# Ledger of designs, part 152: VHH binders against Profilin-1 (pfn-1)

Target 1, 132 residues: Profilin-1 (pfn-1), of Caenorhabditis elegans (q9xw16)
Amino acid sequence: MSGWNAYIDTMTAAAPSIKRCAIVGAADGSVWARTEADNVFKASEEELKTFVALFNDVTQVPAKGADIEGVHYVVPRTEESLIFGKKENTGFFAVKTKSAVLIAVYEGPNEVAAQVRKAVESMQTYLNNAGY
Key: E = the ipSAE of ESMFold2; O = the ipSAE of OpenDDE; V2 = 0.75 times the mean of E and O plus 0.25 times the DockQ between their complexes.

## First folded at step 21 (VHH)

Design uk22 (from uj9 with S54T; framework vhh_7pa5_2; at its last look DockQ between E and O 0.87; V2 from the best seeds 0.64)
Fold by OpenDDE, look of step 21:
Structure uk22 (fold): chain B 132 residues (1-132), chain A 123 residues (1-123)
Amino acid sequence: as target 1 above (132 residues)
Amino acid sequence: QVQLVESGGGMVQPGGSLRLSCAASGFTFSSYAMSWVRRAPGKGPEWVSYISGTGKSTHYADSVKGRFTISRDNAKNTLYLQMNSLKPEDTALYYCAVGGPQPPPLKGEIQHWGQGTQVTVSS
């Protein structure tokens, strides 16, 4: 396992509702680490390239939505380094660090969203403090 | 299990060239970005370069930009680093790793790298 896999494991363990995670390059969407085995994160490099580019202007994302793993999500709002989406009983949180984008896909009602956000933002803070 | 085996290092004079290789196994090689990282004696690890899974995107540390070229052969599960115009400050143990710039280790975590390949630039 690479060093980045430890971060994936930490995020996935943060809440049972988190099903899949990925860490990708903020500049190009290249995959650095992802959940595997029974919970494979399936987004392609091309899709991720498009996704990470959304952070260049997050103000436009609510009007467009966001696609992850071939699924289209409604994006109610965005923050400078945060994009989150919803679709029925599923959603995602994506946060940007200096060099990476952390993505967590979850299943469950809205009540679980707070825990998922906390998980990815905690990791975001850690990596930012480390200069990543 | 993930295995990474580096090779191609050696001793060269300043201005010389070397080509490093990294043989990867135990994971879907083409699905992941790959990086080169180096560690000089008494110093922390320094990220050198990475290449996306498809090979369409490459990035370099400022210290090696214009001198080093990263590439990959996904059919052979092999990562390469062509090093030209080598300098004494390039002397280090070179490792390949999965992903982009390598993160700091989490508490209790042990970083799993290969044995590395030694590059020594000296007159």
Scores: ipSAE 0.331, ipTM 0.711, lowest interface PAE 1.4, mean pLDDT 92
Fold by ESMFold2, look of step 21:
Structure uk22 (fold): chain B 132 residues (1-132), chain A 123 residues (1-123)
Amino acid sequence: as target 1 above (132 residues)
Amino acid sequence: QVQLVESGGGMVQPGGSLRLSCAASGFTFSSYAMSWVRRAPGKGPEWVSYISGTGKSTHYADSVKGRFTISRDNAKNTLYLQMNSLKPEDTALYYCAVGGPQPPPLKGEIQHWGQGTQVTVSS
């Protein structure tokens, strides 16, 4: 199987509030790995292509929000390579590396968001340092 | 259990062609990007090409652009690599893999490869 699954497993283990997770190609939204079985990350390639394109100009994302898995999120803030989305008691963090976007969808109050962000940024840093 | 079985390799003279196949099972094939990766003797894995789950997007290493064509048949759960204008430097074991270019292994992770299919290009 894909070595990208180890990255999925590492993020979900580090932040138990993550319910679904995916790693997708930054250029085309193609799925390289995702959570499966009872926690299937369900997004079409077309939706993911639109989603990863948000990183082309993150400053415009808060005004528009973001869609993933057919769910519309409010985006309160972005950073150069990070998008945070929120809807009710759920949210997501997405981070961009050179070649990929890591997406983690979580449930829980605002207090757990830091744990989720740390989990995805840890893998982002590791991949960036390796040229990925 | 994910299963990937490569076939279609062989011996061919420079300038020749081969078509590799990869039969996939144990996962939702059409949902995932698929790659071809090759390993020449004494060398580490070299990513060759990937194709998105729908087949709408394809990507190639510079060394094979214009000579190799990746494709997939999602109804048959099969990945293909059409290899034209083969050169001696294309000699390698070829593997299919799930996802885009293979990532660096995480600490303590074991990277597993199947048997692959041998391509040998020589006079």
Scores: ipSAE 0.803, ipTM 0.898, lowest interface PAE 0.8, mean pLDDT 91
ESMFold2 (binder alone), look of step 21: mean pLDDT 81; pTM 0.822

Design uk24 (from uk1 with T110A; framework vhh_7pa5_2; at its last look DockQ between E and O 0.88; V2 from the best seeds 0.83)
Fold by ESMFold2, look of step 21:
Structure uk24 (fold): chain B 132 residues (1-132), chain A 123 residues (1-123)
Amino acid sequence: as target 1 above (132 residues)
Amino acid sequence: QVQLVESGGGMVQPGGSLRLSCAASGFTFSSYAMSWVRRAPGKGPEWVSYISGSGKSTHYADSVKGRFTISRDNAKNTLYLQMNSLKPEDTALYYCAVGGPQPPPLPGEAQHWGQGTQVTVSS
């Protein structure tokens, strides 16, 4: 399924704690690739449109939190191109490139979170260096 | 198994119109953005347009904006490209693809393309 699927596969291989993952258009939240089958990433297009718009002003996100797949996350930390969300033993990292937002939803403790962040940022860097 | 089958190409004079179709199967069509990509003779792939899964959001390369219209029929799992005011530089093999503009390939990765549908704009 398209060249974006290779990016999904690379992130999930690099951080096995990623349970669901998606790549969506930065402009509209449209789904370009996602995990499927038993691990389908189920966020609606409307939810994803709202989600990617958070990157328009990341400084306001910690006060509001973020929703993915109908789950509300606390957002303890943002950077200009990164949003980290946490709920109990689960969380997400989302990173923005010029064209896309890469979203990884994971389960596990703090050590797992660092691995997930590294996985998504590696793909972000690869895309940024190529102008994507 | 994902299958994408392009059709509707042909030979047309400058200023003419064509409508391309892409029949999709093997995945939940309405959940994914879809793109048209073209490959002119001796050139690499060029992204043309994409449409969101719901069809509510559309995007175009500058070279086709105002002349081409992307659309989809989710009940029929079919993607369309209406091409008007065709120019010789639109001559290419046209493909549909899942997702937005295709990324740079990862090292050692190859993408699989269908046969595409040939559009030839010539006097």
Scores: ipSAE 0.803, ipTM 0.899, lowest interface PAE 0.8, mean pLDDT 91
Fold by OpenDDE, look of step 21:
Structure uk24 (fold): chain B 132 residues (1-132), chain A 123 residues (1-123)
Amino acid sequence: as target 1 above (132 residues)
Amino acid sequence: QVQLVESGGGMVQPGGSLRLSCAASGFTFSSYAMSWVRRAPGKGPEWVSYISGSGKSTHYADSVKGRFTISRDNAKNTLYLQMNSLKPEDTALYYCAVGGPQPPPLPGEAQHWGQGTQVTVSS
């Protein structure tokens, strides 16, 4: 559908535990690409606008958590360009590039989290090196 | 399948105006940001502008700020680009694309743009 869909496909293929992905504008939360069909990423533009704004001050995020697709996640900690959350056997990793936020929602035990993080951070590095 | 069809290009003198349109189909149009990109002869593609799915947020390259206006009609699945105060350096093939600024193509991947519409600014 777009050049960004190839990046969605790359992320989703990185780990079986990854269920849904999205690439959104860092400035406004606009959806650039997302998983579709049986695994549609369903966050609204308004929700994503709020979510990407969390990167403006990540230090406050652990205190209040983060919402994606109408689900509230506990955020144990944050990094400057990384927000991750947990809820039972699900979670998400979100990384910020120069112009975008990459989001991967996963399902599984804590052991799968490392692979999900690697997937999104690898993409983050690639895009940053390309100027995106 | 996704289809993007650009139109509205033409030849104008410097300082003139054009309005481009992009008819989109094959996906939920209002759910995605949309972009205009352009390719001048002998140059690589240049991102021009993008607009959020709802139309509430717009962004422009520095080279076109103040001159170009991006908009959309979600009921008609159509993207627009109003181009005012056109300059010779705006001469290019203009494409419609899904998403924001377009990423580098991955190996084996093609750009998913339309056929493009030619804009020529010349005295």
Scores: ipSAE 0.832, ipTM 0.914, lowest interface PAE 0.5, mean pLDDT 94
ESMFold2 (binder alone), look of step 21: mean pLDDT 80; pTM 0.809

Design uk25 (from uk1 with T110S; framework vhh_7pa5_2; at its last look DockQ between E and O 0.82; V2 from the best seeds 0.85)
Fold by ESMFold2, look of step 21:
Structure uk25 (fold): chain B 132 residues (1-132), chain A 123 residues (1-123)
Amino acid sequence: as target 1 above (132 residues)
Amino acid sequence: QVQLVESGGGMVQPGGSLRLSCAASGFTFSSYAMSWVRRAPGKGPEWVSYISGSGKSTHYADSVKGRFTISRDNAKNTLYLQMNSLKPEDTALYYCAVGGPQPPPLPGESQHWGQGTQVTVSS
């Protein structure tokens, strides 16, 4: 059992619109924890390696979008440590810390996006304050 | 339930070698990164190394680079740590864990470790 699972559980509890969630290594996209069972977060290691590399230059991401779980998202918003992707009634937020990237995929109208962002940023802040 | 069982520890002289094993069950082993963590006498956990699910990406703490090699056999659900050029400072209980470097515990979270495998490096 990964100590990262508690972070997954905290995010999904804080924002029920999150359908799938993962925590991956910032250096290589390796999976450290993810949602399982009915809602497995399913992305290839190669896709995740490409995905986390987007944080090397977030300013280039809106022009090309982002792929996760084989789905292409438009990226209307990035910040130094945050990428927001959209496709129809679904989207994702991903945040980067020193060692990890936290990814939450959600479904619902724009109103729920703020809850999802807050859920992932809360864990990002906790990790940042601890030097992770 | 997830089970991780460490083995292969022992007593060796400085400069010696040991190979640790971690038998994993209760989860899809090949989907997850795996770590080695050690705890020296009277000290807290220190992350040593991790390897990606596929085995293609490896990472090491500075104190062990060039001396330790992490590997995995996904067909056997087994994680390994080859430890060469051992130093007295490597003396510790060694544990395996799922994921990369373990995060700080959340408030109220309990953290449980297996028995580990003891490595003792002395003359």
Scores: ipSAE 0.802, ipTM 0.897, lowest interface PAE 0.7, mean pLDDT 91
Fold by OpenDDE, look of step 21:
Order: sequence, then structure tokens, then C-alpha cells
Structure uk25 (fold): chain B 132 residues (1-132), chain A 123 residues (1-123)
Amino acid sequence: as target 1 above (132 residues)
Amino acid sequence: QVQLVESGGGMVQPGGSLRLSCAASGFTFSSYAMSWVRRAPGKGPEWVSYISGSGKSTHYADSVKGRFTISRDNAKNTLYLQMNSLKPEDTALYYCAVGGPQPPPLPGESQHWGQGTQVTVSS
């Protein structure tokens, strides 16, 4: 569909536990690409606007958690360009690049989280090196 | 499948104006940000502007800020670019694309832009 969809496909293929992905504008939460069809990423523009704004001060995020697709996640900790959350056997990883936020929602035990993180951080590194 | 058809290009003198349109189909138009990108002869693609799905947020490259205005009509699945105070350096083939600033193509992938519309600014 777009050049960004190739990046969605790459992230999704990197870990079988990843169920949905999105690439959104870091400045406004606008959707640039997302998984579709049976695995459509369902977060609204308004929700994503709020979500990407969390990166303005990640230190406050663990205290209040994060919402994606109408689901509230506990955020154990944050890094400067990384927010991750957990809810039961689900979770998400979100990383910020120069211009975008990459989001992967996954299902599975804690053991799968490392692979999901690697997937999104690898893409983060690639895009940052490309100036995005 | 996704289709993007650009129109509205032409030849104008410096200081002139043009309004580009992009007709989109094959996807939920209002769910995605849309961009304009351009390619001048012998140069790589340059991102110009993008607008959020709702139209509430707009962004511009420094080279066109204050001169170009991006807008959209979601009911018509159409993206627009109003170009004022055109300069010779604005001469390029203009494309619309889904999403924000366009990333480099991954190996084996192609750009998913339309055929483009030619804008020529010359005395």
C-alpha cells in the first residue's frame, strides 16, 4: 500500500508473537502505516496523539500507564525512546525515531518480549540511520 | 489495491500558483496521513508536506513553508496541495503518498506513489 507498509511487514515477520503493528508520526500521532485485515491496529488518531506525547516526558509514564487500542497497560519502566507495557499475557513495545513512533502489540508469556523488543529496536536503528 | 492519481500540474512563471490534487482509492483514506513528495531531475525524492488522517495536523518542509498549503477532503478521498509564490527550484514531478515523510525503499520493494504530476516553474 505504501513504502511504510514494508516496514510494518518486516516488524510483524520478526516475531510470531507480534499481532498488530503501527507506524505513526512522533509529532501528532497520525497513522502512517498499520497492520490491516484480521489484525488491524485499531488505535484512533486522538488516542495516538496522547500516546506519542508520552515521549515528551517518559519519567511520568510508569505512574499512570499507557493506553493503546482502548486497552490500559501497566508500564513497569521507560527509557528515553522506549515505552513498553504489560497486561496479562499481552503487551506492547513502542520506540521513537527521529520522526516516527513504532508500535508493536504482542501476545504471549514474558519470554517472547525480548524478541518483540529486538524487532522494534532493530527497525528503530535502521530508520534513525536513514534519518527518519 | 491502492491507487493514487495526481493531477493539476503545469507550467507557470516564477511567483505563480498551482493547485495539485490526488485521488486516492483502495484503502480507508481518512485513517491515514497523506504526503506530497517531489523529484527534481537528477535529484532524489524530497518530502514536501503531510497531513494527518483527520486533517487537524499539517507539516511542511522548510523549503515550502509559508508558500504551500496541504489539505484534504475525506468525503471525496482527495488530497490537495496549494502552491503559491512558486520558484524555479520547485520544478519537479510531484507525487502523493500514504503516510508521513517517505522512508527509503527496502530491498526488493518499490515506491507506492502515483504517476505524478509535472510542475515546471520557468520564466
Scores: ipSAE 0.920, ipTM 0.954, lowest interface PAE 0.4, mean pLDDT 95
ESMFold2 (binder alone), look of step 21: mean pLDDT 79; pTM 0.799

Design uk26 (from uk1 with T110N; framework vhh_7pa5_2; at its last look DockQ between E and O 0.81; V2 from the best seeds 0.84)
Fold by OpenDDE, look of step 21:
Parts: structure tokens; C-alpha cells; sequence
Structure uk26 (fold): chain B 132 residues (1-132), chain A 123 residues (1-123)
């Protein structure tokens, strides 16, 4: 589909627990790429605009949680460029690069979270090194 | 499959104007941001501008800010680039692409851009 779809495919393939992924603009939440078809990432532009704005002050996010695809997640903690959430046997990892936010939604026990985090952070590092 | 067809290029003198169009198909157009990128001979691709899916947010490279305007018609699945006050350094092959600023290609990957439309600014 586009150059960004290769990055979606790479993240999705990194762990079987990853169900949906998206790459969005850090400035406005616009969708640059996403999983499609049976695994379509369903967050709206307005929702994503709100989500990416959380990175402006991550210290406030644990108190209020985060919403993705109409689902509310508990956010145990945050890092400067990392927001992750949990809901039952599901969760998400979102990392911020210079220009983008990478989001991976996963299903599984807490043990799978480490692999999902590694996937998105690896991509984050790659893109940061490339100036993105 | 995704198809992008650029048009509207041509030759103009410095200070002139052109309006580029990109006809998109094969995906839900309004769900994605769209970009213009350009490639001058002997140079790598340069991101020019992108617009959000809804059209509510626009962004520009510093080199074209104030001179170029990006817009879209989601009902027509069409992306536009109004280029005013053109300069010789704007000479390039112009492409439209899905998403924001375009990432480096991964190994073994090809960029999914159209054929491009040639813009030449010369006196």
C-alpha cells in the first residue's frame, strides 16, 4: 500500500500476540498506516488526536488512563516516549518518535507484553536513527 | 490494489504557478493522511507536505511553507497541491504517497508511489 505499510507488517510479524497496529502522526493523530481487513485498526482520527496529545505530558496519563479504538485502558505507568495500557488479557504499547506514534494492540497474558514492547521499541529506534 | 496517479505538472517560469492532482484508488482514501514528495535529479526524495484524512490538519516542509497549499476532496478521492511562487529549486518529479513524511524503504521493499508528474521551473 505504502512505504509505511512495510513497518506495520514488520511490527505485526514480531509477535503473534500483536493483533492490530497503527502508525500515526505525532502532531495530529492522522493515520499514516494501519493493519487492515480482519485486523483493521479502528481508532478514529479524533480519538487518535487525543491519544497522541497524551505524550505532551505523560505524567498525567496514569491517573486518567488512555482510550484506543473505543476501549479504555488502565495505564500503570509511563515513560517519556512510551505509553502502555492494560485491560484484562489485552493491552497496547505506544511509542513516540520524532514525527510519529507507533501503536500495537495485543491479546494475551502479561508474559507476552515484553515481546510486544520489544517490537515497537525496535521500530522506534530504527526510525529515530533515520531521523523520523 | 493501491493506485496513485499524479498529474498537473509542466514547465513554468520562476514565479509561476501549477496545481497538481493525485487520483487515489484501492483503499479507503479518507481514512489516511496523504503526502506530496518530490525527487530532483541526482537527489534523494524530499517530503513536501501532508494532510490528515479529514483535511483538518496540514503540514509543510520549510522549503515550501507559504508558497504551497495541500488540500483534498474525499468525495473524489483526489489530493491536490497548489504551488505558487515557484523557484528553480522546485524542479523535480512530484509524487503522492499514503501517510505523512515518507520513511526510508526497508530492505527488499519498493516505494508504492505513482509514476509522478514532472515540474520544471526554468527561465
Amino acid sequence: as target 1 above (132 residues)
Amino acid sequence: QVQLVESGGGMVQPGGSLRLSCAASGFTFSSYAMSWVRRAPGKGPEWVSYISGSGKSTHYADSVKGRFTISRDNAKNTLYLQMNSLKPEDTALYYCAVGGPQPPPLPGENQHWGQGTQVTVSS
Scores: ipSAE 0.906, ipTM 0.944, lowest interface PAE 0.4, mean pLDDT 95
Fold by ESMFold2, look of step 21:
Structure uk26 (fold): chain B 132 residues (1-132), chain A 123 residues (1-123)
Amino acid sequence: as target 1 above (132 residues)
Amino acid sequence: QVQLVESGGGMVQPGGSLRLSCAASGFTFSSYAMSWVRRAPGKGPEWVSYISGSGKSTHYADSVKGRFTISRDNAKNTLYLQMNSLKPEDTALYYCAVGGPQPPPLPGENQHWGQGTQVTVSS
């Protein structure tokens, strides 16, 4: 049955610098879709549950940082429904909708980061407009 | 290739029970949340329930909460739905799906559903 994989494919096509990504349940961090095969998104359900809970109060996240795939990121900025993390030449963007959190892990300079953000926010907007 | 095969449907009286099964193959079953979705006569898909990959987290639509129980056996790659206190309104084709509630289709995307398993609740 076709589902969330089309969203994964759309984000990775729009921003080729995305190395791994996932769509997880906002309530529990359960994995609904992810990049697979050679680019498997490797985060445990427990880690993802902790991660999605960061959206309960994004103002506290810059002081703590965030963990994804066992990697700790500095979080230089957040918005009510967006968390940006950075470590060396890698980073992530995560956006929250009503039902889901979309996570994209990328490599590259600041120009690449802007394109990754646009890719995840495009899907966030599409889902928000559909009431998701 | 991902394959999901539903079974366990049938005809039952109001107040009765049925247990649905979904045999999964072609992917790492235990890594993904799984859903039950139903399509009643004349209606589009209605999400019923989902369970996390580990089985530790379960979620239900309000219309079935307290009557239906989702579960999984990751050693057998099988998803279950125990349906108790069945009502005529539960009459539908029931499908399993990978992930949480099915998203809206993207522009140009075609959605396909398998055969499902028919549940009919009537006196």
Scores: ipSAE 0.789, ipTM 0.896, lowest interface PAE 0.8, mean pLDDT 91
ESMFold2 (binder alone), look of step 21: mean pLDDT 80; pTM 0.814

Design uk27 (from uk1 with T110K; framework vhh_7pa5_2; at its last look DockQ between E and O 0.83; V2 from the best seeds 0.85)
Fold by ESMFold2, look of step 21:
Structure uk27 (fold): chain B 132 residues (1-132), chain A 123 residues (1-123)
Amino acid sequence: as target 1 above (132 residues)
Amino acid sequence: QVQLVESGGGMVQPGGSLRLSCAASGFTFSSYAMSWVRRAPGKGPEWVSYISGSGKSTHYADSVKGRFTISRDNAKNTLYLQMNSLKPEDTALYYCAVGGPQPPPLPGEKQHWGQGTQVTVSS
């Protein structure tokens, strides 16, 4: 049992357009929780290590994009603790806390992106307030 | 159903060693980081260590660095904690958990811990 699974479940329930989701260690990209079964979040440890390191300087990310699950995304937008990636009718939001990075991969038009962002940021805020 | 069963605890003298095991089932063990967490008498849970799914990355609390070694055998779905140079302060119930340091529970969530394995370090 993982206490992080409740965070996965809360995010996917809050934004049904989220198709795959993971919580990974900010230091090493190790998987702490993820969606499973028909919607397995499938990224290698090496890819996730590279991905979380993007938060070391988010200003560099728009120029090079980001890879998750072997998919390359254009990154039109970053903030100090947030990366937004887009590819066709899919996208992701990733947010960083002290200990973790929360990643949500969604499908749908741009109108659903706000719901996805709100879902991940709600968990980010909850964790930040608790020192995580 | 996810199941984690801790074992290997016991009573030892200061300076002694113990090896804890955590048998895992009901999920893809090699895909997930795993932690050891301990709860000393009268205290809340203290994260001890975690190891990445592949075993290539390990992390330790400052209080145990250099004395404890986390490892895993993905073929046997088993997590280990080798504890050397044990101190009275290491006395606690030890639990394994999926993921890194465990998060705060969400509103209305009840987090459940297994039975754990008792480590007692005393003269």
Scores: ipSAE 0.808, ipTM 0.900, lowest interface PAE 0.8, mean pLDDT 91
Fold by OpenDDE, look of step 21:
Structure uk27 (fold): chain B 132 residues (1-132), chain A 123 residues (1-123)
Amino acid sequence: as target 1 above (132 residues)
Amino acid sequence: QVQLVESGGGMVQPGGSLRLSCAASGFTFSSYAMSWVRRAPGKGPEWVSYISGSGKSTHYADSVKGRFTISRDNAKNTLYLQMNSLKPEDTALYYCAVGGPQPPPLPGEKQHWGQGTQVTVSS
């Protein structure tokens, strides 16, 4: 679809437990790219607007959790540019770059989380080095 | 498959105006942000502007802020760029693209922009 889809494909290929991915604008939550078809990322623009705003003050996020695709996740902790959540055998990792937020939703035991994190953080590093 | 067709370019004098259009198909248009990108001869691509899927949020490069206006008609699957107060340095081939500012291409990846529409600002 676009140049951003290559980044979606790279993230999804890096961790088999990733079910859905999206790249959205850090400023407004607008969707730049997402997984489609059977694995369509379903978060609305309004929901994503709220989500990306969490990065303005990540210290408050563990107290209230985070919502993605109409699902509420518990957020155990946050980092300056990282928000991750858990719900049963599912979870998400979201990392912020200069201009974007990368979101990966995964399914599996807690052991798969490390690989998902690595996938999104690798992309984060790549994009940051490129000025994005 | 995704198709993007740019139009509306032309030659104008400095201070003139043009309105570009981009006809999109092959995807759910309203679900995605859309961008304008331009490439001047001998230069790399430069992001110009992007608008959110709903049209509620707009963003501009500093070089065009106050002169260009991005808009969209989701019912027509069309993206627009109103360019006012054009300058010679605005001369470029203009492309529309899905998403916000466009990332560098990954190795082996092909650009998914249209043919582009030529804008020439010259006295």
Scores: ipSAE 0.908, ipTM 0.945, lowest interface PAE 0.4, mean pLDDT 95
ESMFold2 (binder alone), look of step 21: mean pLDDT 79; pTM 0.800

Design uk28 (from uj20 with A97V; framework vhh_7pa5_2; at its last look DockQ between E and O 0.82; V2 from the best seeds 0.80)
Fold by OpenDDE, look of step 21:
Structure uk28 (fold): chain B 132 residues (1-132), chain A 123 residues (1-123)
Amino acid sequence: as target 1 above (132 residues)
Amino acid sequence: QVQLVESGGGMVQPGGSLRLSCAASGFTFSSYAMSWVRRAPGKGPEWVSYISGSGKSTHYADSVKGRFTISRDNAKNTLYLQMNSLKPEDTALYYCVIGGPQPPPLKGETQHWGQGTQVTVSS
């Protein structure tokens, strides 16, 4: 579809536990790319607008959690450019670059989380080095 | 399959105006942000503008801000770029692409765009 789909494919392939991914505008939550077909990322633009705004003050996020695709996640902690959440046997990692937010939703036990984080942070680093 | 077909380009004098269109098909148009990107001869691609899926949010490169207006008609699966106060440095092949500002190429990857529409600003 576009150049951004290559990034989606790269993240999705990084770990079998990753089920859905999206790349959205950091400023407005607009969808630039997402997984499709059987693993379509279903968050609305309005929901994503709210989500990306969490990065404006990540210190408040653990107290209230985060919503993605209509699902409420507990957020144990945050970093300056990283928000991750958990719900039962599912979770997400979201990282912010200068221009974008990368989101990966995964299914599995806590042991798979490290690989998912690595996938999105690797992409984050790549984009940051390129000025994105 | 995804198809993006640009039109509306042409030759104009400095200070003139053009309106570009992009007909999109093969994907859920309203679910994605859309961008205009241009490539001048001998130069790399330059992001120009993008608009959110709903059309509620628009963004512009500094080089075109105040002169260009991006819009979309989701019912027609069409993206537009109104270009006013055109300058010689706006001369380029203009492409319609899915997403926001275009990403850097991945290792060993080459992005394939449509044919584009040529805009030439010359006295």
Scores: ipSAE 0.825, ipTM 0.907, lowest interface PAE 0.5, mean pLDDT 94
Fold by ESMFold2, look of step 21:
Structure uk28 (fold): chain B 132 residues (1-132), chain A 123 residues (1-123)
Amino acid sequence: as target 1 above (132 residues)
Amino acid sequence: QVQLVESGGGMVQPGGSLRLSCAASGFTFSSYAMSWVRRAPGKGPEWVSYISGSGKSTHYADSVKGRFTISRDNAKNTLYLQMNSLKPEDTALYYCVIGGPQPPPLKGETQHWGQGTQVTVSS
C-alpha cells in the first residue's frame, strides 16, 4: 500500500529538527499524511482549510500572521509558494505544490531553519516536476 | 498496522452497477482524505475519486464524473465507491489509498500494490 508517508519520513530524516509535519490537500486542507503518535500534527481540517487559503494571496499574510495547531505565528517572510512562520524558538515552513501543501514545524536555532526549508523545498520541487 | 481491504468487485454487464467498500484499520480514518485508484490490464494507475477526511469535499476524474459517487462512513471506518452505468473501459483492479492521488515514488522507494478488488464489465 503506497502513500504519502514516505514524503513525511524523507523530510523528517533530512531535517531532524522537524518536530511535526504534514502534507495536506491544497484545495481543502484535508490531511494526506502527517506525523503521528508522540509527534502527532494536531491541526484540525477547519484550521488547515483556512491555512492553505493563505496561499491565495501570500502578500497579505505578514500583516495577519498564521495559525497552526492552535498556535499563532508571526510571518516575517513569504514567497509565491512559501510561508515562513516564527514563534520564539519554534517556527514552520509551508510550501505549496499544484495539489498539496507541505508543512513542517521545527524547533531550534537559525541553522536548523535553513535545513528545514531545504527539506520541504526539495519535496516541493520533486512533486512540481511530477505534476503534483 | 495500517490495513485497507477492498471488496465488492465482480463481473457485470455494461450499464450495470456495483458498490465497492474499503475497510480501514490501524489509523485514525476520519482524520485522512481517501482516494480510489484503478489499474486496468496493461495500463498504469489512474486516479478515480477523492474525498476529504470530513467528507465535505469530493472530486472525480472526468472519465467517471456523473457515474461514480465516493462516500465514507467515519463511524464504521469504511470508504465506498458507488459505480453506476458501468462501461467496459471501467474494467480494472480498484484500490483505496490514503490521501490524494498516489504520489510519485521517491528515489529508492519500492511501491507495493495491495490485492484490490476486481471489476469486470463485459457482455
Scores: ipSAE 0.768, ipTM 0.882, lowest interface PAE 0.9, mean pLDDT 90
ESMFold2 (binder alone), look of step 21: mean pLDDT 80; pTM 0.805

